# VH-VL binders against q9h9l3, part 384

Target 1, 176 residues: q9h9l3
Amino acid sequence: PRKMVAIDCEMVGTGPKGHVSSLARCSIVNYNGDVLYDEYILPPCHIVDYRTRWSGIRKQHMVNATPFKIARGQILKILTGKIVVGHAIHNDFKALQYFHPKSLTRDTSHIPPLNRKADCPENATMSLKHLTKKLLNRDIQVGKSGHSSVEDAQATMELYKLVEVEWEEHLARNPP
Key: E = the ipSAE of ESMFold2; O = the ipSAE of OpenDDE; V2 = 0.75 times the mean of E and O plus 0.25 times the DockQ between their complexes.

## First folded at step 22 (VH-VL)

Design z121 (framework fv_nivolumab; at its last fold request DockQ between E and O 0.93; V2 from the best seeds 0.89)
Fold by OpenDDE, fold request of step 23:
Structure z121 (fold): chain C 176 residues (1-176), chain A 124 residues (1-124), chain B 107 residues (1-107)
Amino acid sequence: as target 1 above (176 residues)
Amino acid sequence: QVQLVESGGGVVQPGRSLRLDCKASGFTFSEYEMHWVRQAPGKGLEWVAVIRYDGSSQYYADSVKGRFTISRDNSKNTLFLQMNSLRAEDTAVYYCAKEGYWQSSTFHRYFDYWGQGTLVTVSS
Amino acid sequence: EIVLTQSPATLSLSPGERATLSCRASQSVDDYLAWYQQKPGQAPRLLIYDASNRATGIPARFSGSGSGTDFTLTISSLEPEDFAVYYCQQYDYWPITFGQGTKVEIK
């Protein structure tokens, strides 16, 4: 438990057409759901689409946002050596331009026992919102103001706890 | 610019097999979920299959489950659809399609780019 | 599965007129709704994503609105090149599903 953290990021659209996803917020919580990190982050490139409906990011949040390179250093310091839990976590690492060891990564969007528990197809990639509702009877990402990466990270950790024992045993028998 | 080019379509008899290829360019192929969507002549659009960015998982429409296999080779920027036990109702133009932008914890599975499609005709 | 019902089946209008297309979902899909345009012999082209966002290169005369179960695609003033078939698509639930399409034809 001490070596386990959950991460969730919010991205905005950059590039000429806004198709590039760039990190704009990152939240990290410990096993108990306590917030270890939560910062708005300034992308190195001009933001074309804030994707506010989903990201919750607005122009005002970027005024005092932490520059990407600085934030990345802070985040990597927290993640190093930890088991990192996330939902579709490859996107978070991609946005961070960072690659965490596969053996220390837990992706709740790719854990068949979790889908089975939720009465979902094992090979279907389910959203965090749907799994959280099915398994925790909790509504997250409510409204149209955008997501809370803290809320999402906490939900991700809670979901993982439901299958932690059997999944860790599975990974021990089948190292990635 | 983004480009998707399907190939492999043709005329086959029921029960036979066919493999479709989709060559991608103009974007980082290995970062995106890829899909197949088909359209029977004069009909609407039907989602067929999806494959994860790294090929680690696949999911299918009930109409093709157990008969079709979606796969990818990221080193070649190529998406595949192996179609076995073909039926007359599988006759359609088959499109490969790219998912939209990616986010954390959510999935935006609209299709911002499509190939030109390749026609598969299953008939006796 | 989520059933998307489009209406009307056919819409006959003249250039310069306003077109209003409806898409109803059998249950809420939040804002996970896209619109496509398809012309004969061509692949579908993305118009709107996330219910109300215009795709790159799409003219301002196209707009999407709605949330939950009821969605609308509006073409403020039809151009000759806008006569085509239009599809809505949801991506909140598996399997991904499309509406049956609305044909916008010239009167």
Scores: ipSAE 0.915, ipTM 0.956, lowest interface PAE 0.6, mean pLDDT 96
Fold by ESMFold2, look of step 22:
Structure z121 (fold): chain C 176 residues (1-176), chain A 124 residues (1-124), chain B 107 residues (1-107)
Amino acid sequence: as target 1 above (176 residues)
Amino acid sequence: QVQLVESGGGVVQPGRSLRLDCKASGFTFSEYEMHWVRQAPGKGLEWVAVIRYDGSSQYYADSVKGRFTISRDNSKNTLFLQMNSLRAEDTAVYYCAKEGYWQSSTFHRYFDYWGQGTLVTVSS
Amino acid sequence: EIVLTQSPATLSLSPGERATLSCRASQSVDDYLAWYQQKPGQAPRLLIYDASNRATGIPARFSGSGSGTDFTLTISSLEPEDFAVYYCQQYDYWPITFGQGTKVEIK
């Protein structure tokens, strides 16, 4: 079967008044949660708002960060041909300026059976934090120093595993 | 500038239907989750419904489930609220609202832009 | 469902005074809290997001603080245009909920 990876990104504010979200960190883990990629990334435009409370990104991280174009090439090489799991993953792909085939994309924020397992409404977009707490009994994104994209990617993969058999069968019967 | 303009409000009898429209401009509408929020005259704010950026999923307040349908047409930058089986307690100003910036794994569901609202009055 | 309780219900102050508005959540909502101002006949206006960040175009006299269950909006020196109703909103849990409002009025 196709190899599967999970991805999570952290964004900073760029553009006028910092309203645009730009990639500043990306982490990719394999099926077992081993880190395949974890880099701070320098956006191609000026950072207006580091959003550190959420992103964990500080000015010092950008000093030796991998330039966006180089990082994007490295990341896309890892993602190509694989099933990619994420949470609200369309935002990660938007930050990468990339479109991954829908048939190879899995979004833990949009899987009705996963919500049912958490005793959540099937159509509500639940946060990664709440799903992880309810289904894995883990606290992630703790503290005010910002989030870890490694921790979040690992949690996302573990959540997907809870419904993998059911969801892969569903997608086979209902191709996107 | 971001602009949201609601329309379709009016006076209707209980049990009847109305459809509200919200036209959006000044941002890429198809990239944002959109909400309806209502306010009964002289009262506070009540969240009504949300629709996913691509229209594939909707979620509703318990007070309106089964009676209201949120939808969108991304080609026309328009958000809709179909309100069926209207009741007196549905009388309110209805606002459409836009979420703030997006991030991965966290959702910042505060409303940075609101329309000016459209009044729906349900009375016998 | 998260209940947000605002206090006081009404705050009667004069221009130039400091206003302190409280919002208490029934459970922790982390930093997922916003504050809005609303004047009669107008839509709500975002003041503060993520508990403490001032929205674009909001004067520096407005500040937000707190985390978890207890939040405060402070207006350091009231201007005539600040007499309005203020609402807090949480967005950590579904459904999204608002406080019942604090009216800041001239006295």
Scores: ipSAE 0.836, ipTM 0.932, lowest interface PAE 1.1, mean pLDDT 94
ESMFold2 (binder alone), look of step 22: mean pLDDT 93; pTM 0.951
OpenDDE, look of step 22: ipSAE 0.900; ipTM 0.951
ESMFold2, fold request of step 23: ipSAE 0.811, 0.820, 0.831; ipTM 0.927, 0.928, 0.931
ESMFold2 (binder alone), fold request of step 23: mean pLDDT 92, 93, 93; pTM 0.948, 0.952, 0.950
OpenDDE, fold request of step 23: ipSAE 0.911, 0.911; ipTM 0.954, 0.955

